VH-VL binders against Putative hydroxypyruvate isomerase (Gip). Designs and how they scored, part 28

Target 1, 264 residues: Putative hydroxypyruvate isomerase (Gip), of Drosophila melanogaster (Fruit fly) (p36951)
Amino acid sequence: MALKFAANLNFLFTERATSIAERIRLAHQNGFRAVEIPYPEGETSDVVSAVKETGVVVSLVNLAFDKSDDQLRFGSTSVPGSEKLFRSQLDATIDFARQVNCGKIHLTAGLFKGGQESDYTKTYTANLKIAADSLRASKMIGVIEPINKYAVPGYYMNSYSKAAGILADVAADNIQLLADLYHLQHLHGNVSKTLEEYKALIGHFQIAQVPHRHEPDVSGELDYGFVFKALQEFGYDGWIGCEYKPKTTTVEGLGWVSKLGYTL
Key: E = the ipSAE of ESMFold2; O = the ipSAE of OpenDDE; V2 = 0.75 times the mean of E and O plus 0.25 times the DockQ between their complexes.

## First folded at step 12 (VH-VL; framework fv_remtolumab_arm2)

Design K5 (from J2 with heavy chain W104S Y107S Y108S; at its last look DockQ between E and O 0.75; V2 from the best seeds 0.00; counts 0 for: pae E 3.5 > 2)
Fold by ESMFold2, look of step 12:
Structure K5 (fold): chain C 264 residues (1-264), chain A 126 residues (1-126), chain B 107 residues (1-107)
Amino acid sequence: as target 1 above (264 residues)
Amino acid sequence: EVQLVQSGAEVKKPGSSVKVSCKASGYTFSDYAISWVRQAPGQGLEWMGWIIPYFGNADYAQKFQGRVTITADESTTTAYMELSGLTSDDTAVYYCAREANEYSSGSSDTHDFDYWGQGTTVTVSS
Amino acid sequence: EIVLTQSPDFQSVTPKEKVTITCRASQSIGSRLHWYQQKPDQPPKLLIKYASQSFSGVPSRFSGSGSGTDFTLTINGLEAEDAGTYYCHQSYSLPYTFGPGTKVDIK
């Protein structure tokens, strides 16, 4: 089975466009059939139009977030006291995701800024159970992503074992793990065995080279020729998010696709 | 806390070039783009271009393409704007400004100019 | 490129009264419209971001509204220190553009 690549528009085409709608058009023009996007607050109509015009698949939408709050700008899902805000954000994100036929929402955890971690875990687990019900009603899944401390200092969801434990407590088959191989290498390593260990939980993949978060084919810790073969053996038939910092420009850096034996 | 401090005023002859510096502090320099905006006497604001230190590239408004070079030095957290082929029409105050978008986080943001340098007056006279 | 126009060019306003400034974009820019205040010989200062969000430390008398192509900055209860020039700015697409400015004087 061939691997399918989506442009993550928080990272790709950011050097050429500022709006999500324009980045969608650039991704389409450059051969991407799918994208990953944040909730496009303040521009949902423009983004819906861009998706309709281009026919791109929206493979993942990040939960709506409060850009103005320092603790909440990386998500609300784990943050005690923000439960009503989380519910409102979830409803808005589901409504948008339906309009673009997106079936996956990244339930971004938010920052640990003090207090008891146990309160965050309690909030996170409760909110994920609520999300599971709401997402199931819309035939969607939610994903959670362990993120390394060098990328987002203080991010609540910061280990694969924590994620697995929380998913077991949530006990919903539509709340799954997002395996970003960039973060996975920083947090855990041993990619082959780790993919096997968490196989039953994984519902989405993202890629970047380690340590500098550039294209898969730059020099680094991961041999993506081998890793992509392992993903094919994994049997994943969804979209793989290209969430990397272009070393020069997005377009100049796309040579890795054909070099590694794939097509967009 | 965030601060942008620009180099001092300059007087230049037509045909020469000017290089204005913008020293950033109080935030992670590579995470945010720096834009350059100028204002001729009694006139409005005109965007010249930007640099995204996270990616290491720059882009320019068409009017300035070929005359402007914007660079950044991460080790000194300083952005530079160099404008060549100066004419009297280039007499202006030149500002650097930080964009509200943290590139390292991968989040989408508003790209407003939340912090500005104090401005550098460049006078071009014969 | 996206053209922004502002109305009025100039207004002289009695203290404590309401000021209304309009910015119009040549195409839809969603909510990616920002407002700045500039006093003579000073850099611009951000007032309102993303059409309607107040920047930190901005007095509550300043508010913004609108989306798409039509945007408004309102000063409810003008103070003497509010005299200056007000600019709108779009961050929807490159090149970034500014409105031509609206000068506000105290009568």
Scores: ipSAE 0.363, ipTM 0.710, lowest interface PAE 3.5, mean pLDDT 91
Fold by OpenDDE, look of step 12:
Structure K5 (fold): chain C 264 residues (1-264), chain A 126 residues (1-126), chain B 107 residues (1-107)
Amino acid sequence: as target 1 above (264 residues)
Amino acid sequence: EVQLVQSGAEVKKPGSSVKVSCKASGYTFSDYAISWVRQAPGQGLEWMGWIIPYFGNADYAQKFQGRVTITADESTTTAYMELSGLTSDDTAVYYCAREANEYSSGSSDTHDFDYWGQGTTVTVSS
Amino acid sequence: EIVLTQSPDFQSVTPKEKVTITCRASQSIGSRLHWYQQKPDQPPKLLIKYASQSFSGVPSRFSGSGSGTDFTLTINGLEAEDAGTYYCHQSYSLPYTFGPGTKVDIK
């Protein structure tokens, strides 16, 4: 089966376009059929228009977040005391996702800033249960992502085992695991076996080379020729998020697709 | 503390070139774009171009295409703006400004100019 | 390019009065509109980012609102030190553009 790639617009085309809408158009112009985007705060209508104009699929939307709060800039879902905010962010994100026909939302966990981790776990689990119900009503899936400490120091969701435990407690089939191979390598390595171990939980993939988070064909720890075959064997038929930092420019780096024998 | 410190005032002849520097400090230089904005006497603000040091990518307003070059030196955390073919119309205060965006994290980007240099006066006269 | 217009061009205001400055974009720019204050012989200073978010250290009397094409900067109770020129700026698309500015004087 052919792999499908989506442009993560937090990382791609940022050197050329400033608005999410413009990045969508730029992604489309460069052959992408799908995009991953942040919640476009204050720009929802423009993004909707851009999606309609280009016809690209929005494969993933990040949960709305508070830009003004250092703790909440990476999510509120796990942060004790931010339950009300989370719910408002969730509702806003679902509303937007519906407008662009996106069926998958990244439920960003937020930062652990101290206190009892068990409180964050409790909050995260409770909020994910709420999210599961809301997302189900909208025929959407939520995903949680383990993120390594080098990328986001203090991120609460920083372990696959932790994620598995949380998902077990949430016990909702529409809350799944986002496996970013960049983060996976940093966190645990042993990519093939880890993917096998957590296969039943994984509902989304993202990619970047390790350790510098560039294109898959850049020299690094992961052999993406092998990894992509593994993903094909995995049977993943969803969009793979290209969440990497272009080594030079986004467009110049896109040669990896054909080099590795794939197409956008 | 974020700071942008620009080079001193310049007096130039028509047809010559000027290169203004902007020394950045107090933050990760490569993660933030730097824009150049000029202001003619008694006039408004005009964006000239920008550079993202991480990418080494510069882009320019069409008005200045072919005449302006923006560069960045990561080793010295300094951005440069060179403008050639100077005329009296180029007499202005030139500012560098940091754009509020972290390119390494993929975080929210608004591209507001949160910090500015003190400005460099460039006077073009015969 | 996106053209920004401002209104009014100039206003003279008595201290403690409310000041309202509008900025209009030639097309929708979402909330990617920022406000700056500039005093003579100084660089612009960021006041409001992303239409309504106050920058650090900005007095609470400054506020911003709006989305799409119409934006407003409000100074609720003008202080003498607030005299200067105010500019809106869009970062929706390149090239970046600024409004023509609104000069605010103190009576």
Scores: ipSAE 0.538, ipTM 0.823, lowest interface PAE 1.2, mean pLDDT 94
ESMFold2 (binder alone), look of step 12: mean pLDDT 92; pTM 0.937

Design K6 (from J4 with heavy chain Y108W; at its last look DockQ between E and O 0.81; V2 from the best seeds 0.00; counts 0 for: pae E 2.1 > 2)
Fold by OpenDDE, look of step 12:
Structure K6 (fold): chain C 264 residues (1-264), chain A 126 residues (1-126), chain B 107 residues (1-107)
Amino acid sequence: as target 1 above (264 residues)
Amino acid sequence: EVQLVQSGAEVKKPGSSVKVSCKASGYTFSDYAISWVRQAPGQGLEWMGWIIPYFGTADYAQKFQGRVTITADESTTTAYMELSGLTSDDTAVYYCAREANEFWTGYWDTHDFDYWGQGTTVTVSS
Amino acid sequence: EIVLTQSPDFQSVTPKEKVTITCRASQSIGSRLHWYQQKPDQPPKLLIKYASQSFSGVPSRFSGSGSGTDFTLTINGLEAEDAGTYYCHQSYSLPYTFGPGTKVDIK
């Protein structure tokens, strides 16, 4: 099975383009057939136009979030007291996703800033249940992502076991796990066995080298030649998000694709 | 406290070059882009180019391509703008500005200029 | 490049009056429009980022609105210290561009 790669536009083409719409066009110009994007606050129409223009698939959209609040800048989904905000963000994101025919939304958890973690768990679970229903109605799935503390200190969703527990409680087949191999390596290592263990829950993959989060062919802890074969064996047929920091420029770094024997 | 401190005023002859420095402090230098903006006397603001220190890559307005070079030294957290082939039309106050962008988190990219240097007056005269 | 225009070019205002400055973009720029205040012999200062978000330390009398192509900076109750030139700036695409500026004087 051929692997499919999507450009994560939070990280790629950021050195050349500022708007999400322009990054979409750049991604397309460089051979990408799919993109992952943040919720384009205030730019939704422009992004819709860019997607139509290029024909790229939007494989993932991040949940809308409040950029003006340190507590909420990484999501509101788990933050006690922000349920109303979450709902509005969810609705907005679903509406946008529908416009670009995106069927997958990253439900960002947010930061744990203190208090009882159990309250965050309770809030997160409840909101994910709400999300499950809303997403199902739109034939979409939600994904949650364990993120390591080096990337996002204080991120609430910071382990695969925690994610599994929450997903079990949510008990919705359209809420799944986003396995970013960069985060997985930092959090747990033992990539192959971890993926096997959580295989039934995983609904999305993202990649970056470890520890510096560059291209897969950059020297690091992960042998992506092996990892990609493992993913093929895994049977994943979705888009793999290229969420890495270009070591130099996005375009110069794209040589990893052919180098490792793949195509965009 | 975020600060951008620029080098002093320059008086240059036509045809010469000028290099202005911008010392950044109070934040992680490599995480933010730095733009250069100039303002001729009594005129508006004109963007010249920017650099992302982490990448060491710069981009320029077409008007200045081939004549401007923007660099950054991470070890000294200093950005530089060199403009060659100076004419009287280049007489202006030159500003460096930090772009409000956490380039590597993937969540913040508004690209507003939240902090500015004090400006460097460059006068080109015979 | 994206061209920004501003209106008015100049405004003389009595203290405590409301000031409205508009900025128009030649194409849609979403919300990637920012407002700056510049006083003589000083660098510009950020007032409003991303169309409507106040920058830290900016008085509450300053507000921004708009999206797409039309934007507005409002000063509710002009103070004497607010005299200066106001610029809009787009960060939607490179090259970055600025409006021509609106000079606000105090009567």
Scores: ipSAE 0.588, ipTM 0.843, lowest interface PAE 0.9, mean pLDDT 94
Fold by ESMFold2, look of step 12:
Structure K6 (fold): chain C 264 residues (1-264), chain A 126 residues (1-126), chain B 107 residues (1-107)
Amino acid sequence: as target 1 above (264 residues)
Amino acid sequence: EVQLVQSGAEVKKPGSSVKVSCKASGYTFSDYAISWVRQAPGQGLEWMGWIIPYFGTADYAQKFQGRVTITADESTTTAYMELSGLTSDDTAVYYCAREANEFWTGYWDTHDFDYWGQGTTVTVSS
Amino acid sequence: EIVLTQSPDFQSVTPKEKVTITCRASQSIGSRLHWYQQKPDQPPKLLIKYASQSFSGVPSRFSGSGSGTDFTLTINGLEAEDAGTYYCHQSYSLPYTFGPGTKVDIK
């Protein structure tokens, strides 16, 4: 099947717009049929209107987060003591996701900032079980993403083996793995074998070139011509998040789509 | 910690140009946009344009299109604003300001102007 | 581009009283409205970001509210040091714009 690409709006069109609603309009104008967005606290009605206006698919929403707290600005899911906040953020995110017909929520882990890692793992596992129930009630899935330390220093979820162990303990079929190939190469390498090893767990993909996190076709460690064919054979029929730093501008950098044999 | 230090006051003749510098320190220069804002004596604030230093590409308010050039030098962590074709209407204090959002980490924030330079007075007189 | 208006243009207020300043946008800007205080011969200083979030070190008497097109800055219990000009600013889209300012003076 042909691969389907979504614009990650924390990264793309950032040079032209600050609001998520405006970035949605820009993504649509430039050929994207789908987007990935953060929970747009304070702007949900404006974003719902932009989605309706453009008809874009919202393929992924990031869990609501506390922008003002140093530990929680990258999520609350693993952070001991924030369990009430996590539940409130999850409920708000599910409610918004329903309004834009989004079936996937990235359950962002948050930062490890000292204390016992085992307490974070216990909190994370417990919160993911709660999330599984809430998401199932809304016919949604949650995804967790191993993120490398160069991108987000101190991010709790930083290993594919840790993620797999936690998913086994959560034991819910609607909590799955987000395989971001940029992070996967930094954390593990051996991309083809790693994708095969975790195939049964993977529910979402994101892409960027390694090591500088630019477009798939710039010089780097990953041959995306090969990798995209592997993803087609993988049988993934969802959206692939384009989560990269434009080397120049978003639009000037979209040539990779056609160059590698695809369309938006 | 975060500091924006601007170049000194300038007196210019009509028709000339001025280039104001804004030296940034205390943060990763390439990750944050810098805006330029001016204020004529006794008047309000007027946004002139923006640059994200990583791109080196700027965007400008329509009023200044063709007259303003905003640039950034990563190696010196300095942003510049050059305004050409000066008239007496360009007499103002010129500020640089940093946007509160760390691009490139996937972080999403408010994009307010959290830190400002001290201002550079430009006087245009014959 | 997005036009911001402010009301009132000027207030002269007895200390300890409440000051209310409004900012209206020509289109919805969500919560992407910020408030700055400027004293003579100084750069603006951020007070409230994202409609209602207090910036670090800002006294609790300052608060913000609103979303969409209508926003309010409140100074609850004005102090002498609060005299100055207050500006709203939208960060929803480029070009960024400011309101025309509201001057607050101590009566």
Scores: ipSAE 0.646, ipTM 0.836, lowest interface PAE 2.1, mean pLDDT 92
ESMFold2 (binder alone), look of step 12: mean pLDDT 91; pTM 0.929

## First folded at step 13 (VH-VL; framework fv_remtolumab_arm2)

Design L1 (from K2 with heavy chain S109N; at its last look DockQ between E and O 0.58; V2 from the best seeds 0.68)
Fold by ESMFold2, look of step 17:
Structure L1 (fold): chain C 264 residues (1-264), chain A 126 residues (1-126), chain B 107 residues (1-107)
Amino acid sequence: as target 1 above (264 residues)
Amino acid sequence: EVQLVQSGAEVKKPGSSVKVSCKASGYTFSDYAISWVRQAPGQGLEWMGWIIPYFGNADYAQKFQGRVTITADESTTTAYMELSGLTSDDTAVYYCAREANEYWTGYYNTHDFDYWGQGTTVTVSS
Amino acid sequence: EIVLTQSPDFQSVTPKEKVTITCRASQSIGSRLHWYQQKPDQPPKLLIKYASQSFSGVPSRFSGSGSGTDFTLTINGLEAEDAGTYYCHQSYSLPYTFGPGTKVDIK
C-alpha cells in the first residue's frame, strides 16, 4: 500500500494560477491525482467542471469561511453566537463536497478572542455533534486540526490533548483528527509516540518540513523518510496533504517525491 | 496603512528603455503580488505583468514578453518594471497595484487590485 | 486570454438617476470580476470586488451583481462626483484583462 499525496491548493501552484479551477488543472498536469481545496466560494461551478475534466480526487474541503469578520475568518465552529452561521456554512460545504465526491470536511475552529474558554468548548462540542449527524447522512467525516500559534495566532484548537478530550465528549466515529505533522511537531513533538497515542482518532494527514514549512526533504527537524515509513506501518491508506510553502516553485520542489522513494 | 509610491515622470527616446520603481510600505511586501498596468493617453487599462516577491516569479502579458522585466527587491520593499525597445506607442501612464492575495493563510483569494500607486508618466519622443 | 466587453461605452446621466454598466466575459470566470472607478488624472480606485462585495469606504449607492459571464455595476442615485470611467477586471486566470471602460458623464 503506497502512500498517496494530494496537492493543497492554498499552498501549491499559487505562483502560476489564481483560481482554484486552474490550480486543479496544473496539479493534474504535474502528476497529482488528488487535491485539497478550501470551499471555493463564488467558483463552485468552475471547480466542479475542473474536477470532472481532470478526474482528480478531492481529498479534503475546508469549511466555508466568513473572511470579512476578524474572529470568524478562520472558522466558526467554536465561536459562541455563530451557531446559525456555522450550520449555513456546513450545509453549503456538504452540498459542494457531494458535487466533487469529497468525503472529508475540515471543521475549522475559529479564533479565541476573549471571553470564557469554557463557552467556546461548549459551542465547539455542540456544533461538532450537529456536524456529525449531517456528515453521516452524506457518508462524510469531519476532521479537526490542532494548529500552532505561529501559523494562526489565537486559533481555538491548539492542542492535541484538547482535541482528544473534545472528540471523546462528541463521541461520534465520523469526527476525527487531522494530523498535520508541521503543527504536530510545533505543538507536541515526539512524533512517533504521538502518532501511536492518537492513532485511533486520526483520519487525515498533512505534511511540511519544520521549522520553515517547506518541502519534506529540506533540512529540518523531521526525518520524512522515517515518518513516511511509520505512516505505511500505521496502515494509512488515505491521501496525505502536501501543505507546504514551495522553497522555490511548486514544480521545482517536487523532487522529494522520487528522492524519498514515492510517486505521485 | 498600505502605500505604493512610484518614481517620477520620464522622457525617453525611441529605442531606449525605462525602469519604473514602486516602493511599498505598510504591509508584508513578500506576501502580496504586485501587478503593473499601463494606460496610453485617452485609452483603457492594459495589464502588463505581475511579480510575486516571495517567489521572485514574474509573468507577463504576451504583448510585452521579450520587452518587459518585472523584479522585486525585498530589502527595499520595491518592485520594478523595465520596458525596453521603446516606441511612441509606449507613451503612457504606468501604474503598480497590489493584489488582494494573502498567500499561505487565505482560502478566499480574490486577486483584485486593492491599492494603486500614483502612476508614472513615460513619454517617448524623438 | 479572457476577453471582457462593456456596455455602454459612454453614458450621459442626470444626477440622482440610476446608472447600469454591464461587463461580459468570453468564458466563465466565476465571481472573479472586479470594478474600478477612474477619475481624470487619477489612478483607478477599487469599488466592487468579487462581483458583488463593496470595498471598504465605497458609498452604498454602488453595487455589483452577476456571476459566470455576465456582470453588472449599478450606481443607484448618481452623484456629481461619480463622473469618470468605470472598468471591469477579471482575476480568474493569467493574463489578467480589463474591459475597455465605460465613461459616465453628468448631464
Scores: ipSAE 0.695, ipTM 0.859, lowest interface PAE 1.7, mean pLDDT 92
Fold by OpenDDE, look of step 13:
Structure L1 (fold): chain C 264 residues (1-264), chain A 126 residues (1-126), chain B 107 residues (1-107)
Amino acid sequence: as target 1 above (264 residues)
Amino acid sequence: EVQLVQSGAEVKKPGSSVKVSCKASGYTFSDYAISWVRQAPGQGLEWMGWIIPYFGNADYAQKFQGRVTITADESTTTAYMELSGLTSDDTAVYYCAREANEYWTGYYNTHDFDYWGQGTTVTVSS
Amino acid sequence: EIVLTQSPDFQSVTPKEKVTITCRASQSIGSRLHWYQQKPDQPPKLLIKYASQSFSGVPSRFSGSGSGTDFTLTINGLEAEDAGTYYCHQSYSLPYTFGPGTKVDIK
């Protein structure tokens, strides 16, 4: 089956456009049929317009976040005492996702800043259960992502085994695992076997080369020619998020698609 | 503490060029774009262009394309703006400013100018 | 390019009075509108970022509101030190553009 790629607009086209709406238009102009976006605080209407104008699919939306707090700007879902904030952010994100017909939300975990990790686990599990119910009512799924400490020091969700445990406790089929291969390689390596082990939990993929997080065809630890074939065999029919740092420019770097034998 | 310190005042003849420097400190230089903004006497603010040191490439307002060059030296954490073909219309105070960016964090960037240099007065006269 | 306009161009205000400055964009820019204060022979200083978020160290009497095309900067209780020119700035798309400025004097 053919792989489908989405432009992550936190990373791509950032050198040419500032607004999410403008990045959507750039992505479309360069052949992308889908995009991943942050929650566009204060720009929801413009993003809705850009999506309608271009016809691109919004494959993933990050949960709304609080930029004024260093801890909470990476998410509130696991942070004890922030349950009310999480619920408001979830509602806002769901409302926006409906407007752009996005069925997948990244439920960012937040930072572990001390105390008992068990409290974070308890909070995270409880909030994910709440999210599961809300998302189900909207025919959406939520995804959680293990993130390596080099990218986000102190991020609570930093292990695939931890994620699996959380998902088991949540016990909702519409809360799944986001496998970012960049983070996976940093955290565990052994990509093929790890993907096989967690296959049943994975609901979304993102890609970047390791260790510098550039395009897939850049020299690095991962052979994406092999990895993409593995993903095809995996049977994943969703959008693959291109969450990499362009080495030069986004447009110049897009040559990796055809080079590796794929199309946008 | 974030600081942008610019080079001193310049007096130039028409047709010549000027190169203004902006020394940045107090933050990770490569991770924040630098914009150049000028202000003619008694006039408003005009954006000239920007550079993202990480990439090393610049973009310019159409008005200045072909005449302005913005560069960045990561080793010295210094941004430069060179303007050629000077006329009296280029007489102004030139500012460098840091854009509020959080590249590669996966979060929303506002691109406001949160810190400014002190300005460099460029006078073009015959 | 996106054109920003401001109103009024100038106003003289008695201390402790409320000051309202408006900025209008030629097209929707969401909340990517910022406000700066500039005093004579000084660079601009950021006051409000992203329409309504106060920058660090900015007095609470300064506030911003609006979205889309219409924005407002409010000074609740003008102080003598607030005399200067205020500019709006859009970072929605390149090229970046500024409003023409509003000069505020103290009576």
Scores: ipSAE 0.862, ipTM 0.921, lowest interface PAE 0.5, mean pLDDT 95
ESMFold2, look of step 13: ipSAE 0.666; ipTM 0.850
ESMFold2 (binder alone), look of step 13: mean pLDDT 91; pTM 0.936
ESMFold2 (binder alone), look of step 17: mean pLDDT 93; pTM 0.952
OpenDDE, look of step 17: ipSAE 0.851; ipTM 0.921
ESMFold2, look of step 19: ipSAE 0.632; ipTM 0.831
ESMFold2 (binder alone), look of step 19: mean pLDDT 91; pTM 0.935
OpenDDE, look of step 19: ipSAE 0.803; ipTM 0.904

